# Ledger of designs, part 15: VHH binders against O-glycoside alpha-1,2-mannosyltransferase homolog 6 (omh6)

Target 1, 298 residues: O-glycoside alpha-1,2-mannosyltransferase homolog 6 (omh6), of Schizosaccharomyces pombe (q9p4x2)
Amino acid sequence: MYFLILFSSNAELGEVLRTMRSVEDRFNKRFHYPWTFYGMDEFTEYFMSTTSTIASGHCEYGTKGITYTNHLQFILTISYLVHWDLSQVKPLVENNRLYQQRADALAQENLSYVYSPLFHSFQDWVVRSLLYHPQLEYDYVWRIEPGLKLVCEEKKDIFSTFKDSDIVFTNHVCERKHSGIYAMEEAIEEYKILNTQGDFSNIWVYSNNYTYCKYWPFNEILSLKQIRHNQTYTNLINYLLGSGGTYYHRWTESDILSAAFGVLRARANHMESVGFFLNDDVHYCPETIPYTGRCACL
Short names: E, the ipSAE of ESMFold2; O, the ipSAE of OpenDDE; V2, 0.75 times the mean of E and O plus 0.25 times the DockQ between their complexes.

## First folded at step 4 (VHH)

Design s34 (from s01 with G103A F111S Y113H; framework vhh_enristomig)
Fold by ESMFold2-Fast, scan of step 4:
Structure s34 (fold): chain B 298 residues (1-298), chain A 124 residues (1-124)
Amino acid sequence: as target 1 above (298 residues)
Amino acid sequence: EVQLLESGGGEVQPGGSLRLSCAASGFTFSSYAISWYRQAPGKQREWVSTITSGGSTYYAESVKGRFTISRDNAKNTLYLQMSSLRAEDTAVYYCAKDFSWRAYSVLSEYSDHWGQGTLVTVKP
């Protein structure tokens, strides 16, 4: 199954609708792929009716909370509920001197959200829970951020075009390395020493002593089925997240997924034909697409 | 420019109650989760409570059942109603614009938006 995904809230409805109109007009009205919306709060009827009106495919709605509600011999049912249980992460956050010391140090490095369990839990949840959600055998997901606007028309089925890819990206983000990133590099080197099953030589799209580049997670296609059935990937992610790196080192989903894809030498392809803007802050214009027609690009 | 201003702190006896307020400006208040944090003398800053844009609330175990977080989007104001106060609740309380599901939330270059804090002292 191919689908489009957004993480959003009821308060962001206006921005979601503008993003959906852009994606539908530039691509999805031809293919009718479904939309899935995930939020920390239950979506209102107004949110659901309004987004469904714009979508050319069907819409599904879920919350941050995931729970198993029944067990049938051949079916496991998962209900998406607003249910956040911090019991499993409390030892990493509450009354933990290491967490408190690391958070203070990272705050002094000018990193955001270092004290926020909500932030850390979300990064962990996306990588560990959402991408490995056992309810459905997803083939591919196109992650789209509220505020995104596609600039160029794409008449080809992008999912079909990149069907052999593990990731299809639109941009890279390059940032200064902080202490948490050096910790991730160390953890991956330790993982390579402990495991004899593969060659783990590359971990970033690009890096030097001070800078690292990772895949931009807010307009990308991921092969969820490939990721879920790749035991090497699963083992690496469990090793990294099991160490508490999301909490102790402020690892984001982008850091974790980009590093893992680098270690695995994932099949990465650039979605170069489609330009985009995000809240006027980030833009990408394809070099080979003319600025006229259905591609307004500067 | 994002600004957060905490108020309502003071001295209170154990078992007493106090209500903190945080006045926000410079951003679309209703679109963000807003949180309370605290820092006791000699300790690092710790999370106390969060209220999401949709009104879902979350609490640190140490304050669950005693504190209530709420928001008034029309007034751009966050509240923390504290009851059954204990000596261990003595701290400077901070209001912060918390995690949003927006793209910038995962980028390291975007700084936290903190208030200046309000002191709560629980004295015997």
Scores: ipSAE 0.558, ipTM 0.817, lowest interface PAE 2.0, mean pLDDT 76

Design s35 (from s01 with G103S S105D V106T E109K Y113S; framework vhh_enristomig; at its last look DockQ between E and O 0.45; V2 from the best seeds 0.00; counts 0 for: pae O 9.3 > 2, unsure alone 62.1 < 65)
Fold by OpenDDE, look of step 5:
Structure s35 (fold): chain B 298 residues (1-298), chain A 124 residues (1-124)
Amino acid sequence: as target 1 above (298 residues)
Amino acid sequence: EVQLLESGGGEVQPGGSLRLSCAASGFTFSSYAISWYRQAPGKQREWVSTITSGGSTYYAESVKGRFTISRDNAKNTLYLQMSSLRAEDTAVYYCAKDFSWRSYDTLSKYFDSWGQGTLVTVKP
């Protein structure tokens, strides 16, 4: 029904364990929601054993196997999964020269990882997994990044609150009018020329008076059911990913997800009671709401 | 501050071998995928190989079977063993910090770090 998903690797076990401990102690020990781990590397038995020991709920481990050909094409191998209808997905990159040209252009803007097939493939995988991953058969997902720590005790079932509120996503951090969003807008305009189906009017307007808000998915809950069932969005995403995705363009998976929220006219919540610490720049402590629990905020 | 320092470049004959090193500092080396790139004169920079934090390796088709990427986390060092070198392998080789599972969605993901590179020249 619900799950906590952690993108990780074997090398990050220490961080993963600390993250899990905090989440369990602050929240999940009460509800026992399952953990789902994904990584670029196959998880070791030791990783699975130790994480399973900390988790109060079921643990699932998935690995996307990727191979690169000419650093532009990759094969995503998920042997244990029945692929959702990916028949409409075009090859990610077909033009090496264009890729290099675009990467060079983006590099001039001091953007990181523009040449990284791994980075691009990861972004693609994240989006595709959210849309098509059969193993993620949950209505809601709480994405948790390794290193994240919950710093306040949460006694409420956040997922239940989410469900009852008709919210589609949570968004602690929003960057308004990000350049990636505008790049995405351009892509959407191009798509509209090719596909007249769907309503893309005011795509960047959604709940809480957010406009042109880039969604930062480092600690958020998503309604997968609502996203997956929106044909307009899925068609758009298939187009964007199939037309080169982040390989040719400035936008990232966060921009793509942001577009989803617009298409869905999604309602957002900031999880105001959930205190967290990722780093010195990314953290939140509940200060504006009544709090009766224990907190360890910096 | 992220620092990457490539070394090991030089002149070698076709069919020869060379081992490049990249000394890294200023970040948690073991938490990042690390990659080799190269740029030949007058050509665009191209990806050569990547090794993930977990040790998985990936190669460009042009170097597959000839190059081997590896890392020593204890030494914060990345390696590229090159064999069966060809003229077309001539380039400045760069080490680059790649993707991390942590802090992926922070502003730091928009900042890249490159070394000065090391020149590899393959000629008779």
Scores: ipSAE 0.189, ipTM 0.599, lowest interface PAE 2.2, mean pLDDT 77
Fold by ESMFold2-Fast, scan of step 4:
Structure s35 (fold): chain B 298 residues (1-298), chain A 124 residues (1-124)
Amino acid sequence: as target 1 above (298 residues)
Amino acid sequence: EVQLLESGGGEVQPGGSLRLSCAASGFTFSSYAISWYRQAPGKQREWVSTITSGGSTYYAESVKGRFTISRDNAKNTLYLQMSSLRAEDTAVYYCAKDFSWRSYDTLSKYFDSWGQGTLVTVKP
């Protein structure tokens, strides 16, 4: 099964509808793939009725509730955790002083959201929900962010074109290194010592040195079936999640997934014909001739 | 660009109440979760409470049942109603634009903006 996914809220409905109109007009009206919407709050009937009116395929909606306790006894309660390994979360509770000390250090390195348990729990949740949640069993997902606009008409079935790829991306971003990323580099080297798997040559996220380049998480296709059912991927991702690095080192979901894809030499492909921009800042423009019609970049 | 102005702090006796306010500008207030943090003298900054764009609320265990977070999107204002105050609640309180579901906002080129905070002193 193929579907489009986005994370959002009722407050962003207007932006969601504009993104959906773009994606439907440029691509999905030809293929009728379903949409899945995920948020931390329940979607209103108004959100569901308006999005389903625009969608050419079926729409599904999901939510997540979380509860926090104090930082001497940090406990994250997640409704779906009964189906997961709870030991992955317990070490964080026992080291809450370290968590606060790391947050102070990362704040001094001018890194955002370092004190936010909501931010850290969301990063962990996205990775776990995409790979392991039993109620989200799909083969391929196209992750689309509110604010995205497709600028070129795409007549090809993108999902079918890249059937052998583990990940398909439009671009990458290389960010500045901070102490948390050095910690990920160390975790990867430790994993390498314990396991001989991984080529460590992917330039996007890992070369001989960890470059801290990652695939753009706001416009990408993932083969959930190939990643989820490959123990090599799940072993490394579980190793990284088990370290508590989303909390102690402010690792994002894209940091974790891109590191795993790079280290394990994921079969990757580039969506060369898919032009887009996000808000007014981030864009990818195809440069291959001919791209006319509705393509904003010539 | 992001501006946050905290107010409402002061001195209070144990068991007393205070209402903190945070006036926000420079971002689409209604689209973001917004949080209260505090820092006591000689301690690390700690999270106190969060309210999501949809109105879901979360509290640190030490304040649960005593503090209530709320928001007024029309006024771009965040509130923290504090009751049954204890000496351990003595701290400078900060509000912050918290996480949205947009991965774009998490890129390391963006930095948090903090106001001067508002001081709450609970006299033993």
Scores: ipSAE 0.694, ipTM 0.876, lowest interface PAE 1.2, mean pLDDT 76
Fold by ESMFold2, look of step 5:
Structure s35 (fold): chain B 298 residues (1-298), chain A 124 residues (1-124)
Amino acid sequence: as target 1 above (298 residues)
Amino acid sequence: EVQLLESGGGEVQPGGSLRLSCAASGFTFSSYAISWYRQAPGKQREWVSTITSGGSTYYAESVKGRFTISRDNAKNTLYLQMSSLRAEDTAVYYCAKDFSWRSYDTLSKYFDSWGQGTLVTVKP
């Protein structure tokens, strides 16, 4: 099974509908894949009824306080927190001299959100909680953000071309390394001393002394099967985040996932036929007929 | 261009009250979480409170029960009602657009643009 995921608030409904219409018209009206929505606040009935009406497949909405108790057969029943909850992470940012000193240092590097518990907790929650969410019982998810517009017709089911070895389908972005990225590289080198599984020579899509390239998360397909059942991924993520790495080093979920997929030797599978615009200033338009459907790129 | 303009600071006796305001422009205010931060002289900037686009509120333990964050989306304005003020609340207070779960926003770096802040001084 395959799945479309979208992060939104109720206030973004208009843009959500435009994005959904684009995905439905260009692809999903033929395949009826389900949608799942997550946000900081409970969705209103108006949001849910309106998005459900436009979707050609079933819609699920993440809600605060959902627990799931039947996941493990031989271990004590565990309640899962299925919704993001800022209160669980406040102690890392309050009355914590190390956090505050590192935030000040990172702020000197012109990085956004370095003081924000909201930013730091979201990055951790995505990689350690959301991608394991009980409602996401699919082999693959297509992550989509409001503002995305698909511009090419795709008549074939792109999910049918995936193989078990394919962890990610996306594009990449290159950025200047900041001190937190060097800290991640150092932590992975330390991890390598204790663990020989994985390819530690290619943790980024590309890098040099000053820049690194990572996967774009706003239009990407991820293999939940590989993420959930690959012990190398799980062990590395727990090592990187177990001591609060998103808080002390300002790591984004794309930094974390890209490095982990690099260790797994994930192939960078470009979405060759999926033309898109994001907010009219970030785009990809297929340029060759063998890899494109009908496109309206402008 | 994101602009944030803090006001409402002043001097107050211990146990007193103040109401801070933050006028926002240059972005769709109703779509974003907005936060208050503060920085005392010689200390690091610290988080005070967050209000989500849907109105959920969060507070640092040091201010919980004494401060109330609110927003007026029609006026593009954020508020912080402070009561039972203590000497340790003395700081410059800043408001900021906060991260709202869109990976696109990590590429724009709009959060790190700070206004002048508004000084709150609680007398010893």
Scores: ipSAE 0.750, ipTM 0.901, lowest interface PAE 0.9, mean pLDDT 78
ESMFold2 (binder alone), look of step 5: mean pLDDT 77; pTM 0.774
ESMFold2, look of step 6: ipSAE 0.616; ipTM 0.861
ESMFold2 (binder alone), look of step 6: mean pLDDT 77; pTM 0.779
OpenDDE, look of step 6: ipSAE 0.007; ipTM 0.248

Design s36 (from s01 with S100N V106T F111S; framework vhh_enristomig)
Fold by ESMFold2-Fast, scan of step 4:
Structure s36 (fold): chain B 298 residues (1-298), chain A 124 residues (1-124)
Amino acid sequence: as target 1 above (298 residues)
Amino acid sequence: EVQLLESGGGEVQPGGSLRLSCAASGFTFSSYAISWYRQAPGKQREWVSTITSGGSTYYAESVKGRFTISRDNAKNTLYLQMSSLRAEDTAVYYCAKDFNWRGYSTLSEYSDYWGQGTLVTVKP
């Protein structure tokens, strides 16, 4: 089963509704796939009623460790705790010189709210939720960030098109010495040394020469079957999360998943036909769409 | 495909000047903060300067008053005007696109693309 997932909050409702209207209009009104909303705090009745009214499929709502399946009926189930808060982060950052130096640099540029411990605990929580949330019983998720807008009419079923993929990405970036490059490579090499039972005849994603390629975040389809039920993927992702690199080296969801999928030679495919804007700052307009009237690019 | 190509490096005497350029393609240049970083032999990569999409400029203390960052959105090009060069400025200089579309960063770990670099040597 396929579903769309948004990690969000009550404060973001306006942006969530704009994102949903775009996704429903351009794609989901034809397919009726369910939406799942995950937040750090409980969603209000207003959030649930307004989002369910826009959705053409069923809606599910959850918070860290708490999941409920119906906008009209709240069934509280606490099965597992999948969250990070400041109490979990303090031991990783308190008196750590590298973390403090990086935090000071971010504060000088007025970016502390974006790259704060809370932002990175959110990134960590998203990955852990995708791996371990016991109430997610779907094979594939389309990870959608609030602020995303689909700008092209999509009549084909994207999930069915990519049903054999482990990851489907909207873009990828190849670079030398990107976020956490040396620490990520060293973590993976350390993991290989500690786990000689794994098949690690692979090489780095696109290069073994300090060049790392990653899948662009916040608009991707992931195989939950692979990351949850393939122990090789699960063990590597767990090791990376456990390293504290999300906090020390500011690894994001994309960095962690790209490392795992790349090292383990995942079946990766590009969503070439899916045009999008994210927060009006970044856009992708498909080159292969013959009629540009199907895309609302500038 | 994101590409960044640095140029303008070379050998210069102490107190001299150089202008570095970075040609960008494969992304919406005007929407991103773009930064200069440098790496001296045997040292970690360090941030030098950033210019935001809105044109605000920021500098590392070691280069403040000596270096000037600028951009030309029509040409998709970033510049670094370097003056009063010192032996300590000897490094490979890299152009970097910020990962953070919601802002900018002075941390190399947040760059989602790097150029090949251009070598600046301040001769003793």
Scores: ipSAE 0.000, ipTM 0.127, lowest interface PAE 16.7, mean pLDDT 69

Design s37 (framework vhh_enristomig)
Fold by ESMFold2-Fast, scan of step 4:
Structure s37 (fold): chain B 298 residues (1-298), chain A 122 residues (1-122)
Amino acid sequence: as target 1 above (298 residues)
Amino acid sequence: EVQLLESGGGEVQPGGSLRLSCAASGFTFSSYAISWYRQAPGKQREWVSTITSGGSTYYAESVKGRFTISRDNAKNTLYLQMSSLRAEDTAVYYCAKDFSWRGYSLSEYDYWGQGTLVTVKP
């Protein structure tokens, strides 16, 4: 089973609706794949009714360890693993000298959100949700960020282009390395030493002394079945999450997943036919624009 | 562009109360979680409280039950009602634009106010 996922809030409803209209018009009206909306706060009936009106497939909504449909049919999940609540981070950040010292150092490297337990808990929560959330038994997920607009008509089923061995279908982003990234590289080298039977390789899509490139999380398709049912992936990702690196090293969900995919030689493909704009500034235009049909790309 | 201006600090006796305000401009206030942080002399910055765009509130254990965070989206203003103040609450209090889904994908910089000093005198 295939679904579209949006991490969002009630306050972003207008942007969500604009994104949904674009995705439905360019792709999903043909395939009727379901939408799943995940948020930190409960979605209002207004959010649920308006989004379900636009969606050609069914809609599901999730927050704080609970998933529910637009008919308010609630299902309790594995709260101890995927329940988002800042109260769960108190032992990791309060009276923790290491956390505060690391946050100050990372702030000096011009990183955002280094003092935010909310930001750190979200990174941890989204990775754990992708690995363990029982209501996300879907085989593949297409993560779409509010503000994204598809600009080319996609007539083929993009999910059907995945081979069973493919893990991720996305674009790349490059950033400057900060001290936390060097810490992740060290953690992975330790993991390799402890797991000598594994075939491990490069961590990043590309890297040098000061730059690293990773999978861009705001328009990507992931094979949840390959990740969840492969103990090699789940073991490495659990090792990284268990280190507290989202808190101590400001690792993002993209850092964790990209590192795991790179080290384990996951099959990755470029999202070549999917043209898009994100918030007017970030865009990708396919080289074969005439082939993709209706296209408003620059 | 983005501005945060804290006010309401001052000197109080132990057990007293103060209400801090943070006036925000230059961003869509209702879309963001907004947080209070504090920094005591000689100590590192610590998180105090967060209110999400949907109104969910979270508190550091040291202030839970004594402090109340609230927001007025129509006025673009954040509040922190502090009661039962202790000597250890003495700090400069900062308002900060915190996490939002939109800000996350835009890779926006942190925005902090200049702070308001709270002194709890023994």
Scores: ipSAE 0.545, ipTM 0.814, lowest interface PAE 2.2, mean pLDDT 79

Design s38 (framework vhh_enristomig)
Fold by ESMFold2-Fast, scan of step 4:
Structure s38 (fold): chain B 298 residues (1-298), chain A 122 residues (1-122)
Amino acid sequence: as target 1 above (298 residues)
Amino acid sequence: EVQLLESGGGEVQPGGSLRLSCAASGFTFSSYAISWYRQAPGKQREWVSTITSGGSTYYAESVKGRFTISRDNAKNTLYLQMSSLRAEDTAVYYCAKDFSWRGYSVLKYDYWGQGTLVTVKP
């Protein structure tokens, strides 16, 4: 099964509705794929009513650990997500000198949210949710961020672009390499030493002494069936999560997943025909007019 | 331009109470989680409390039951009501714009206030 997933809050409803209208108008009105909304707080009746009115497919709403409607999925979901309540991570961040020292060092490297248990907990929660959310129908998910606007007509089913061996379909972003990324590279080398019979690489998308590139998570399609049902991916990702690196090294979901995909040589494709804007930060317009439609780029 | 201005700090005796305020401007206050952090002289910065955009509250174990975080979205103001103050609560308290789902795609610099000093002295 194919889902569109959006992380949001009640306060962002206006932006959510604008994003949904864009995605529905440019793509989903032809395919009727369901929407799933996740938030830290419960969604209001108004949020649920207005979003379901815009959607051409079914809408599902959840918070961390809670998924509506299916009783079995509800029980299994709680077992993986509820323990990530911020109160559960207090021993890791409170009175933890190592956490505070590393946060100070990373702040000096100009990284945001280095002191935020909420931010670190969210990164951990998102990755674990992608691995362990027990929806049997989850084959592929399209992660869509509030503020996203599709600017090209998408007549073809984007999900049909995936081959069985493909893991991710997205764009990439390159950033200044920080000390947390060196720590991740060290953790990966340690993992390889412990698993000497594996065939691994030393790079996700691109990495040198000054910069690294990773898959951009705010407009991406993931093959959840390939990630979840391949023990090689789940073993490496669990090793990285188990290190506490989201807390001690400020690893983001994109850092962890991009490292795993690169190290294991996952098949990745760029969304070349999918033009979009995200807020005022990211703009992508295909250079040529697509054979299936035209783009409204500025 | 994002601005955060803390106030309400001062000197108080052990067991006393103080109410800190943080006035915010330059961003959509209601859309963001806002947090209190503190830094004691010679110590690292530590998290104290967070309130999400939906009103969920979280507290460091050392302050749980003694401090209450709240927000007034109409006034773009964050509060920290502190009670049963201890010598170890002595620190500069900072207001920070924290995680937002919409802002999550833009990983830039933290936005901090200038801080307000709380001194618990017998």
Scores: ipSAE 0.543, ipTM 0.815, lowest interface PAE 2.2, mean pLDDT 77

Design s39 (framework vhh_enristomig)
Fold by ESMFold2-Fast, scan of step 4:
Structure s39 (fold): chain B 298 residues (1-298), chain A 122 residues (1-122)
Amino acid sequence: as target 1 above (298 residues)
Amino acid sequence: EVQLLESGGGEVQPGGSLRLSCAASGFTFSSYAISWYRQAPGKQREWVSTITSGGSTYYAESVKGRFTISRDNAKNTLYLQMSSLRAEDTAVYYCAKDFSWRGYDLSKFDYWGQGTLVTVKP
C-alpha cells in the first residue's frame, strides 16, 4: 500500500490546498492514493472538508495525541509533536544544562533553531512516527510539505519507479558541517565498535572536511517496508535517537535517516522526473526529454 | 526583514507580576509558533514557553502554573503574563520566531529580539 503524508496546521490551509492541487493535477488524480494529515492541533471541519474535496483518494487526519504502547516501542510512548521533556533522553542527569551548554557553541556556527526544544522534538517525533506509527501500515510513503508545487505532469506511477532494493527516493541537499555533525560521525564509529554488523564506512551521500550532503526530506518517498523489516536500520536509528543527539547535537530527521541509510549502504534514487518548487525558494526542473511529463518551470 | 521587539520589563518585588509583550513584523505571524526565552547574568539561555499557531501552550517546569503565554494574531503580538515572581526569574527575556509547518525553511527561523530586562529583588 502507498500513501501521501502532509504535516500541517489550520493556519496553513491556503498553502495546503495549493500544494494538494498541484500534486493531484500533476500526479494523484490518476492513481487515487490516500492522504494523511498530521498537526499539533485538531483540524477544523473546514480544513477536513476542503482538503477531502480536493483529494482524489481517501483522507485521514491525525493529531498529536497518538501513543505507542508496544513493549518493543517503549521509548516511543511519547508521540506529541511539541512535547518537550529531556528526562526521556539519555543521559538523564543535568540534561537541561547540557542542552543549554551546546546552544551557544552551535549558535556561533550559524546553525538555525539552536534554542528550540519544539523544533528538536519535532525532528525526533517525525523519525519515530515514520518508523512505528500505527496508522502507517503502508509499504511506501510520499512525504509532502505545504508550499510544495509539482511542475511536471507525471503520467506514470512514480511509486513504480521505486525498486524493491530502494529505501528512499528524493533529492540531495548539501550543508556546511557543524560540530553536531562531527558528533554524529563519532557516534556512528562508536556504534560500529560496539556492534560487529554491517559496513559503516562513508555515512553521507557526499562529504569532505567542511561540507556534507544528505537526503532532502521535504519531498521524498520512503520504503517503510524495508525500514520496518530490517532490524539493523531500526537498531541504528534507535541508538542515534537514544543518544539524545536531536537535542544535544541538533541532528535533524534528514541527518539521522541519511546517516543510517548511508552506513547500511541502503539504495537511494533521485526524483529525476519530478519537477518541483518549494515556497518559491527551492526548485528542481528536469531538463531532459526522456521524461514523459510536460513541465512549467518558468 | 523579520523583527521582534520586546517590552514590559522592569523591577518587581518577589511575589509580584509583570506582563511582557513582543511586537512582530516581517513574517506571517499567525503561521508560526512563537516562544519566550530568558538569560540570567552569567548563565545560559533557557527556554521559557511556546505557543503554537493553533494556540497550544507549553511551559518549562520552573514557570509552569505561574506564567501564561498568549498571542493576538490581529495585532501580531505575543504576551507573557508572569505571576508569583521569584528571584531566580531575574533575566533578560527574549521573544523568538519558532517552528512553522511551511516547508521547514531553516534559513528563515532566526531568533531576533533585543530583549527586555526583568529584575526581581527583595
Scores: ipSAE 0.372, ipTM 0.716, lowest interface PAE 3.3, mean pLDDT 74

